# Ledger of designs, part 22: VH-VL binders against Intron-encoded DNA endonuclease ai2b (ai2b)

Target 1, 262 residues: Intron-encoded DNA endonuclease ai2b (ai2b), of Dictyostelium discoideum (Social amoeba) (o21044)
Amino acid sequence: MRIQIEKDQLGWVAGLLDSCGNIMFSKTHVSGNIEIKLKLTDYECLENMKTKYGGAVKVSRTGTRYRLNHSEGLKKLLEDINGQIRIPVRVKKVKEVCEKNNIEIKYPDKELSLDTAWLSGFFDGVGSIVINQTTLENKKQLVLTFNQKNNQILIKIQRIVGGNFYINTNTQSGKYKYALYFTSKEEILQLYEYFKKYPSRAYKNKRIGLIPQYYELQTLMTSIHDNQLQETLWKKFMIQWDYKEIDEIQSGEILKQKGVIR
Key: E = the ipSAE of ESMFold2; O = the ipSAE of OpenDDE; V2 = 0.75 times the mean of E and O plus 0.25 times the DockQ between their complexes.

## First folded at step 10 (VH-VL; framework fv_iratumumab)

Design f6 (at its last look DockQ between E and O 0.01; V2 from the best seeds 0.00; counts 0 for: pae E 14.0 > 2, placed apart)
Fold by OpenDDE, look of step 10:
Structure f6 (fold): chain C 262 residues (1-262), chain A 121 residues (1-121), chain B 107 residues (1-107)
Amino acid sequence: as target 1 above (262 residues)
Amino acid sequence: QVQLQQWGAGLLKPSETLSLTCAVYGGSFSGYYWSWIRQPPGKGLEWIGDIYHSGSTYYNPSLKSRVTISVDTSKNQFSLKLNSVTAADTAVYYCARGYDIFTGYYPFDYWGQGSLVTVSS
Amino acid sequence: DIQMTQSPTSLSASVGDRVTITCRASQGISSYLTWYQQKPEKAPKSLIYAASSLQSGVPSRFSGSGSGTDFTLTISSLQPEDFATYYCQQYDSYPYTFGQGTRLEIK
């Protein structure tokens, strides 16, 4: 479902750009080219971007990509996200593109907080929400994760929302992946409350909406002594989690059938 | 751990229809594209096609006219049919888990054990 | 279709050697490349995905690099169990296509 990016939700654009945006310059695009790549399921996010700023969206089986390089759209986007970019490497690029477009760069005047949609956009770019089935005790564990190549922003997020910090050291490229993940009910519910105010615009919002039901089910399971019933209830929940009719996916499939997806 | 198990007839005559089925265990069937790949004896790998759990398919153009891939979500199974087989279709056929549009896993991280299909007159 | 060309087709090496296999795509495929190892009468095993991401459980002596059209699989120190055939595969565009394979034999 396409959702208009409201004025009070512009932080989402900043968060999205901050998390997975790439700003490039070339001979053909001297004013700058902004690129955002997401999973196929999140193509609507980029369509919403296109609706607001223009640009082009590519949809493929491997994902979806948004590109914006025309002057009018770039200026509009830059004005909307100015002063909200948090990641230093991104700030540097935004500054550069602002200069190219005669826009005065602004820097955040406050620490990262939950009073803007930035985290929502950031989560849509690099976040995940999954239920892991552990081999131990057959436990189904809800996990929210923020992923980044750089730990700095994750540390800042951890300060405000908590979570556990994981460093993936199994890389040969010298690039480490960091993850801030949440398994605590209290922390996850705090994030849920945040997302109620600043909703995810990606497909994962559907799962976010099921967070309360997940915990309700977990609680209910403790009172049920019939294993078959427990299994049935869990399966029912997982159908909602995994098999729910997904407009975005369906749309993607339709695009595939129509040959738009290569 | 995700496991793929496949079965089907291994000996065919020319013009017959190849039929193979792959069952998925230990993981979610939803959110993945499931693929068939074949490998003629002593040769490389050829992607045949894939299917999403919803039934959406894409086939290799080289085989499109003869290939049908179907899915049974109730059983976490997907199947391959190849019509009008010839000696050129003799190969080991593999089912595999393809792209995950939710979690970002890429093809093909899990494979079936393979099924040798021999087409001989 | 995107053509994937591996080099070399075959090579001989000794245990402990550094081995490099290259794969070239006929057009840009970004980082949508997977490397597989296949042993006789076995299904291929995914080693590297997204051009440089190590698959879970794969030894760290395996590494992948490259983007666009040129990719490389590297085995830093060849082990006895590494003698096999290796394939690259693009998943940038349908139809998915594989390289012709590189047979790694013991010297």
Scores: ipSAE 0.013, ipTM 0.504, lowest interface PAE 8.1, mean pLDDT 86
Fold by ESMFold2, look of step 10:
Structure f6 (fold): chain C 262 residues (1-262), chain A 121 residues (1-121), chain B 107 residues (1-107)
Amino acid sequence: as target 1 above (262 residues)
Amino acid sequence: QVQLQQWGAGLLKPSETLSLTCAVYGGSFSGYYWSWIRQPPGKGLEWIGDIYHSGSTYYNPSLKSRVTISVDTSKNQFSLKLNSVTAADTAVYYCARGYDIFTGYYPFDYWGQGSLVTVSS
Amino acid sequence: DIQMTQSPTSLSASVGDRVTITCRASQGISSYLTWYQQKPEKAPKSLIYAASSLQSGVPSRFSGSGSGTDFTLTISSLQPEDFATYYCQQYDSYPYTFGQGTRLEIK
């Protein structure tokens, strides 16, 4: 059993639901159910939700799904996130499910801040952190991104941590139109300090942990004059950064453990 | 039946501060964004900014350096201050009920009666 | 900022005519669009929200359509009380922005 979701980390659950929670009703689940779909390697994070709220975690070759439709667990989750949902579409659905479960809806009382885990949960659903190749030979750029269909919550995030907007003018329904992205070392290190206090619970937390090493290596490159050494050091770092091979190994182990493969 | 009633000074000199107040009657103040919108004589509408009952604000970047919107939830009121006015700020100013955070589709379903603010040259 | 462009800027029509006013957003706004009617010396009145949903108390001769970037307000049979200025407004993204207006006049 890994670290459970403690009371001071309940904002993470709200942020995750705000970003990617799906709330629905059916004839068989009149009081509602909640689904969260993540990558297969994020299985442990959904198991922690199962430990706290009940429900089920299902794995497949395409990903991991958490589903909660048990009335007592659903009520507990709703009470834990009440007053912390900030995206209007999600607030509307939370209100509907609260009404069906006899829970008085609460509204956010405070502006979004870095004193809660909400941003960490939101990042786990719609965030990314990547290293891009620039136009210069082996010159790299660290980019952290939050994605959304509209800019309202991204503007509120920008006011507390900065960042720049990217607008995809050629997008359609279902793709993110807006991104708030960060390339400034100062801004990314501020987010790193936030994630130290309120950790990402997704597998991308491994990349977050490498942020200081990225900048240390970047600084070291200013004193190295051997191009082949520079390339070698970046390649060694990128092995840690690129979790694709680790992801495949862990995926196979998870699928075998859960009886999807032998 | 929601009604918005607004008041404040209508004649200003350049460099003074515009100050308007809007009171909300017949409905909930909580759970909505509350906006200020202006319309220069003979021209179109410009959104100034909004405030949520918690005090969270967003201001139109064109005015951000001069605008303050405040809320008093105990009185169901919100206010606009616009510093350092010029003749270009002459307009009819409206308060309006914006986005219900739960329904998501209502800016702007209720408006105040409008306040003409004139800045002398 | 998302720019909203209305066409035409003015229009003359007769009672009974079918009238169409268009609104174009500079980027996709899904269905987050409201149409307003404004008469002289009055605050705007909401007609259509969510691009196509008729506001309560608005006559059924008003309708809205569109999604993404291109939107249309239609008045199926123009009445004397419909002569006014019409605005579209997006609420997808801050800052909220209005079209420049379409003045509908009696021919």
Scores: ipSAE 0.000, ipTM 0.484, lowest interface PAE 14.0, mean pLDDT 83
ESMFold2 (binder alone), look of step 10: mean pLDDT 90; pTM 0.931

## First folded at step 12 (VH-VL)

Design g1 (from e2 with heavy chain Y108S; framework fv_iratumumab; at its last look DockQ between E and O 0.01; V2 from the best seeds 0.00; counts 0 for: pae O 11.2 > 2, placed apart)
Fold by OpenDDE, look of step 12:
Structure g1 (fold): chain C 262 residues (1-262), chain A 123 residues (1-123), chain B 107 residues (1-107)
Amino acid sequence: as target 1 above (262 residues)
Amino acid sequence: QVQLQQWGAGLLKPSETLSLTCAVYGGSFSGYYWSWIRQPPGKGLEWIGDIYHSGSTYYNPSLKSRVTISVDTSKNQFSLKLNSVTAADTAVYYCAREYDIYTGSDYSGMDVWGQGSLVTVSS
Amino acid sequence: DIQMTQSPTSLSASVGDRVTITCRASQGISSYLTWYQQKPEKAPKSLIYYASSLQSGVPSRFSGSGSGTDFTLTISSLQPEDFATYYCQQYDSYPYTFGQGTRLEIK
């Protein structure tokens, strides 16, 4: 579903760009080329970008990519995100592209807050929402996570919404990322309230919408002494929760059938 | 049916300025890029540049210093100016409507062309 | 700039023949390729866009294939009106560039 990015939601574009955007220059793209890469299931986010600014969306089995390099679209996008970019390396690139397009660069004049859709866009780019299940301990824990190579922006986020830090090491590549994760009901519900005002535009928004139901179910489970009933209720919930996986497969198949994915 | 009609001077002396205009009929001017292309006699095609209906332009670097493309939205027209012409600028010049991927259109490429204008530069 | 190289530069064929023209890009251009037909003293006519999409009103005997760097225009059964010069054009990156053209002549 294509959703128009409203004026009060422009922060989402900035957050998305900050999280997973890439700005490059070449001989063929002297004015700049902006690329955003997301998971295949989030191709609609990029379609929405295309609807607003133009550009091209490429879909493959490995993911989806948005590219914007024509002057008119770039100028519009830059105007919308100007002054909202937070990550230093991204600010530098945005400055460069602004200069190339005769746009005066603006820097954030306020601290990061929950008054804009920036965090929503950032979450869509590098965030995750999962339920960890441990069979041995019969624990079911909802976890929201923000991932970054640099912890600076995560520290800023933590100051606002809380959370805890850990280092996620990729065993295959040896690379590590910082992760700000949330397991507290209070903190997660705070984030939920934020997302109500500034909704996620990615596929993960479906899970975000299930957050209240998750906690309601958890509460209900405490009053149920029938293990079979508990299992049944949880199974039903997880079907909804895991719908993403089904949709991901189905979406891929549909796109293949349509010839969009080779 | 969208049609492009172009006109301008066909004979120039060296150092003069080439000036051509293209008018759009039967369709929307807004929302499209509009291109100029030229073809020297017996040779291939060279893209000169394009302009968006808003006035945003991109020029071929080979001609950038001499080329100006402008738009008149009130008349649904766009124009080409090429300064300091030489014999090398002798060509048939075409205007064209460009369906680019940035508009979100289902169609791409240059789907509508003007009839062409022969411009000869001779002393 | 992206260089577009067509092959062959010229070819002779007969009515009813299957004709294939190739275009190679100096770098990957995805599917952002258009094929044009040009007759003498006429403007080019768009035949195929997005490498394989048939332009409206173009006979089905024309087809395009390829992605990345190698592209092909095929005429399944050549008709008398198909004798012309054909050009490929990339619109992946500025500046747009054309192939040198392929002249299709009657045998």
Scores: ipSAE 0.000, ipTM 0.502, lowest interface PAE 11.2, mean pLDDT 87
Fold by ESMFold2, look of step 12:
Structure g1 (fold): chain C 262 residues (1-262), chain A 123 residues (1-123), chain B 107 residues (1-107)
Amino acid sequence: as target 1 above (262 residues)
Amino acid sequence: QVQLQQWGAGLLKPSETLSLTCAVYGGSFSGYYWSWIRQPPGKGLEWIGDIYHSGSTYYNPSLKSRVTISVDTSKNQFSLKLNSVTAADTAVYYCAREYDIYTGSDYSGMDVWGQGSLVTVSS
Amino acid sequence: DIQMTQSPTSLSASVGDRVTITCRASQGISSYLTWYQQKPEKAPKSLIYYASSLQSGVPSRFSGSGSGTDFTLTISSLQPEDFATYYCQQYDSYPYTFGQGTRLEIK
């Protein structure tokens, strides 16, 4: 069952476009073209965008792509996100598209707000949530991360929700240099409460939903003195958590449904 | 249209606290980031940090342990405090508006600057 | 921090000359660069933003170019009022950082 993008969730579309949207012009699409690429398991959220704005969703072994280039849908999308785009390069492109479609551009408040779905959409494009193994056995650390090539938007996020920076000095082509990460229970639960109000629409929402169970299990482990039982309970939890294998199975099923493979 | 006036003590001894205030006239205080920048005599510019009308700040890591920027929105003012000054803190200090279209578009530099305040820290 | 390096440190030129000042970033900053002009005992004045966009009220003889790490400010026909110190500033990432300056003098 597909979930519609309701009016109070339109910030999510803006956040997603800010994080991973591509806005282009071509000789065949003079008024503008919008493209979003996500992982294959996220095809349903792009189908919801297709239902709302029109355009096309294409599925392949490498992922899912939404493309919107017809003027009616483009104007509707622009009106819905108007006043919510924040990334400078994208603001420039949105201004150009609005001008070509006779839409007066609007701008958001410079400071980020938690009263919109923008951060949730941004997370869906560039965020991650993982469990790391520390150097000590049975010590696990839940880490939520926003990634970017520059500090600018991450510092604005930090101003409202906290977190710490990691700078990847060993970057290779196309990789993010900066990450804003969260490891404290209090900070992650603050973000969990935000995501309850403004849900992720990506497959990452599965992991977000497991956050309370993670902390309940961590607390329970202080009462269990049987190391073998501890390992069994963590292994059962990690099966649900390890979306890579689930992602591969669901990707295969999606490809069969779309006629890409047998 | 918008003008910035700044004031504060110009002569300090080592270990004292630098304190400067900047007032905004002829324009909106809300919706802009407000910066402090310094320039040692005959040298280049160093960005100290900024503040939004909400009180949200970002400080240059080089100064973060010693700097505090604050706002008084009822007076359309923002202030700089720099603790434990040394002779290396001798500079002209400027307040400035970070240039953003009123509606929150891109940063494009600092378009309105205060007149500058020379702060001298004796050796 | 992103280091901004300007060349030359100083430059002598005559009225009517075309002058070029360069700025190099230690890391890619896309086009997030602003050029300032500063006259003695005055606050800096913004000239060019987003590497190549002319600020309102700035004469059209000023132009900017570049992207990534290498940027250029050009004055096509130098006027007496253009003798000043010029600074580049990146705004790709916090903290904002400035070049060390280029002093443009009349000869």
Scores: ipSAE 0.315, ipTM 0.689, lowest interface PAE 4.0, mean pLDDT 84
ESMFold2 (binder alone), look of step 12: mean pLDDT 90; pTM 0.931

Design g2 (from e2 with heavy chain I101Y Y102T Y107S; framework fv_iratumumab; at its last look DockQ between E and O 0.01; V2 from the best seeds 0.00; counts 0 for: pae E 6.9 > 2, placed apart)
Fold by OpenDDE, look of step 12:
Order: sequence, then structure tokens, then C-alpha cells
Structure g2 (fold): chain C 262 residues (1-262), chain A 123 residues (1-123), chain B 107 residues (1-107)
Amino acid sequence: as target 1 above (262 residues)
Amino acid sequence: QVQLQQWGAGLLKPSETLSLTCAVYGGSFSGYYWSWIRQPPGKGLEWIGDIYHSGSTYYNPSLKSRVTISVDTSKNQFSLKLNSVTAADTAVYYCAREYDYTTGSDSYGMDVWGQGSLVTVSS
Amino acid sequence: DIQMTQSPTSLSASVGDRVTITCRASQGISSYLTWYQQKPEKAPKSLIYYASSLQSGVPSRFSGSGSGTDFTLTISSLQPEDFATYYCQQYDSYPYTFGQGTRLEIK
């Protein structure tokens, strides 16, 4: 679903760009080219960007890409996100593209807070929400994570919302990222309240919306002594949690194949 | 200096199955779509289909019912099978590499090609 | 399917000439267009990708332009080795499709 990015939600654009945006220059794009790559399931985020600023969304079987390089759209986007970019390497690139477009760069004058949609956009770019099942205790644990190559921004986030740090190592590539993860009910519900005001625009918003139901189910499970009933209820919940992801992926592929999304 | 080397039977009878293999040398198999293209003698080019290193495939609807493309990541190879061949399937068949434009830089199109394999269908 | 129409089908030119080949898509394909050069008994060689980006190792006399539906390949000064058949190909949408080709011959 395409959702208009309102004025009070412009921080989302900044957060998204800050988390997974790439700004590049070339002979053909001297004014700058902004590129955002996401999972296929999150193509709607990019469609929302396209709706607001123009540009192009490309869908493949492995992902989706937004590209913005025309002057009018770039200027509009830069005006919206100016002063809200937090990642140093991104700030540098935004400064460059602002200069090329005769826009005065602005820097954040306030510490990171929950008063803007920045964290929402950032989460859509590099966040995840999953339920881990441990074999030892048959424990089903809801986990929210923020992933970054550098821990600086995560430290700032931790100061606001809490969470714990660990290093997420990709065994295949040998690459690692810092991860800020949340397992505490209190912290997760705090994030949920934030997302109510500044909603995720990615597919993961569907899971965010199920957070209250997850905890309700957890509470209910403690009062149920029938294991079969518990399993049935959990399966029903997990269908809501997982099933729509497959549908969304398939829908995206179909849309590409039919030429609706290119 | 990525190179594609292809091989397979060049002479078939009608109703037989065409089988070609393409091997990738000097580069990564991951992160690319691997395509098959054919060209009838003296004619233009027709895209047959492609496969991602993960095994995801897409086939030209014109050939979908008869085409199977597969990968062997352990060997950095991918293969084409075309069932129930006729004289109309006589062509030079090429394998090619296409960069995944959603995971890297902008797409280079099909930037590396195999040497081609002539397949002749004759009774 | 997206149809790609090249023009002309064939042309004759002399060394040093400026040559222009056009390709039209039946629908918008943004800049997802590649130009290929093919010589007899050889596989196609990528010249231009993303409508206007020069492939590595390709001489600067080759250039591409266009976006949407209309595209152009230009050879600023034709060299003897440039006589070949040229193809455009869209990779905007599956299935990928090629133009019918343009044969460039010596005048």
C-alpha cells in the first residue's frame, strides 16, 4: 500500500537514506544520484519514495532498488532530509550533493530522539523483527534488531531505547556487523509505542502490528495446560506472522513480470 | 578476466533433448544472473531464460514449456535443457552473465558471453 | 513482451563517417538498454549498457543516448573494425528482448 509521506514523517526519509542510502556521482549524473536498495518485500517503501519525489523503482527476483537523479526530485528530497542525517559517511555525501544543487547543508542541532520518524526509517533500512525458537526450552522469543557496520549510531539509539549489543558474523563472507537487539518486553513495547506514532513503511510493519498480540498470546499460554491447544494457538499466530511474507514476495515478482513494476 | 566456456552436443534429431553446459572461470558465480540466448543462422537473437546462483529461474514464455535451466554451484556451472527439439531450434546457443542490478552497481547488461554452441536439428 | 525495433535494418558507410543507429521500445524501459556488436562467427560484445554507459575497453567513438522508448547508438568516426551487426536489448522486464539488428557494411 502506497502511503503519502506527510510533513511530520519526513524523518523517515532521512532515516531510510541514513541506513541504506547510497549517493553517487558520475559523468551522467553530475548533480548526484541517490540509490536505495531493499528487500523485495519492501518495495512499497520505495514506491512511496517514488510517489513523493519521483525517480524509478526497479524490482528483481532478489531485491528492489530506488533511484533518484533528476534535479527537481533531488532538490525536493534534499530539502526534506536536510539537517536530519546522522551517519557521518552519509552526512559527507549529502553535503556533496547539496553543494552540487546549490542547497546549504544543515546539520542536526539536536540529539537523536523519538520525536521524529528518523528511527522508523532507520529501522526499515537495517532493522529486523523475528521470533526465535530455542530447542532447549521451547522458548519463543520476539527479537527486534538494528544492524550496522559501525556501532556509533547504535550507541546513540541504545541511550534512548535500550537494548543489548552483539556482533553478527556472516559465516560465509566472514563479514560482521554490530547489532543492537531487544528482547525485553518493556523495551519492545516502548518501541511499539514509537512505531504507532511513526509507523514503519516496510513489510516488517505487519509484524510490528502483531507485537501486542504476541504478548497477549504469551500471557494466555501461561494459563493453558493443554499442550496441543498451545501448539494450535501458536501455529495460528505464526501463520499471521510468516504467511504474508511469501505472498508479498510472489506479488512483487508477478508485478515485475507483468511490467507493472520495473 | 571472467570467461565462459560452453559445451554440449551439436547434432540432434527431432524430438530429442538439447543439453548444453556453461562453466564460469576467473570470477564469482554469486551475484549474477546466468542467461541462455540463441541465434538461428542468419537471424537475430532470442533470449531463452536465466538463472540466479540460488537457483531462481525465469524462462521466456515462448519456450517455457520445453526449457529447464539449472545450476551447479559446486562447479560454477549452469546448464540448458530444451526438450522436443525441431528444426526451428537450430541455432547457435550462447551463455551469458548479467550483473544483479539490485545488489551492486547499475546493471552492465549481459557483459560476458560464451563462445557459442551450434546446435543443428536434422532428421 | 516488449518489442524492440531498430532502424535502419542495414546501412552502408565509409571509414570516418558518423553513423547513427536507433532503437525504439514498444513501451518505456527507462535506461535499461544494452547495445551489442556482433561480428561474423563471434558472440555479441557489449558496447553500451544502461543506455549511455560505455563498457570497459570500448573506444570512446561509441556513445549511447536516450531514455524511455527511443535510443540511439552513435559512432562518431567509423573505423574499419566497426563494420558489424549491432543489436539493442532491453533488460527492463522479462522476457528480455532484442532488436532485429542493424548490419553496418562498407560502402
Scores: ipSAE 0.018, ipTM 0.551, lowest interface PAE 6.9, mean pLDDT 87
Fold by ESMFold2, look of step 12:
Structure g2 (fold): chain C 262 residues (1-262), chain A 123 residues (1-123), chain B 107 residues (1-107)
Amino acid sequence: as target 1 above (262 residues)
Amino acid sequence: QVQLQQWGAGLLKPSETLSLTCAVYGGSFSGYYWSWIRQPPGKGLEWIGDIYHSGSTYYNPSLKSRVTISVDTSKNQFSLKLNSVTAADTAVYYCAREYDYTTGSDSYGMDVWGQGSLVTVSS
Amino acid sequence: DIQMTQSPTSLSASVGDRVTITCRASQGISSYLTWYQQKPEKAPKSLIYYASSLQSGVPSRFSGSGSGTDFTLTISSLQPEDFATYYCQQYDSYPYTFGQGTRLEIK
């Protein structure tokens, strides 16, 4: 299934570019080249970008890549994201590509807002939603996370939606050191309401859709004292939830469809 | 030309509260972060925290339990309070305009500074 | 917190000398580094931002280089007005942190 990016959802494109976009220049494409890499299961959301802006989507065993380098599509994308880019390295690159395309760059208000799709696009690039096992048997903890190499945008997100920081002191080079995470039901349901209005376009949207069912099941567990029954009910829910298992199966099917594997 | 002027009491006893005010002239108050920085005599610089015109703040964790930064947008002013001072808080305190990464200027960091205020905490 | 370490702590030089000051971050900060000059009893003055870009009105004898964790400030031909203390500062992550300073003195 493939959906178009509507005008009120253009913040999603800006948020995605902010989180994981790459802007390059070459002799062949002196006016700029934009690249976005995502998981294989996100092939269709990049196809929606191709439909709107042109360019190409390519799949491989390590992921899916969108690339845009033709002048008309690039100008349209730049106009659609103008005034919404917030990450300094992206701002600098977007400024350069706008100058090469005769577009006057605009800047957003420094306060982040939930009235745009920007946060949803940003989540699709650097966010995650998982269920962790707590130390209590058959007790689960839903965790929603935004990841970053530095904490500046995460602090701005925290100011509007809350959350707590985690700092990974043993991060390998190029990995995220900072995370803003959410475990509070109230905070996660606030984000769920945001995602209803500005949906994730990544495969993780399936997990977002299960958030109400997670909390309904968690409430049911407070009235169940049979440990074996609890385990059975969680196993049934986790079959729907296991994003990683679904992602691996879908990736294999996409690779076969595109002729990368037999 | 943006200019910052700062004032406040310069001599304090231990346990008192440090209070400084910075006024912004010749430019926009909105759209920037406003910082406080201190420098003990003969030593280096320490960033204390910043504030946006909306009242949103971030404080250095080393001082967070004692620091309050606030704004008065009607006067284009922002203020620093540091509670429970000791001799270790003796320093020159600066206010500064923080040009951040989303402003679109090619200037980054603190580009305009106040004149500095020496605050001495007696022993 | 990101620790910023400058080297040397102090340096003696003569007018006309080429001077190099280094700054090392305890973790990668990309190019989010500013160099400041501070003369006695004055506020710091920004010289270089984004590791290598000159602030407006700063003489071209000042230059900056580096990315990641290792950065340098160079003064190609030292002038009398350049005797001061120099600080690096990262703005990659809060809290912002400064190096301990490098005092450049007359030899």
Scores: ipSAE 0.077, ipTM 0.653, lowest interface PAE 6.9, mean pLDDT 84
ESMFold2 (binder alone), look of step 12: mean pLDDT 90; pTM 0.932

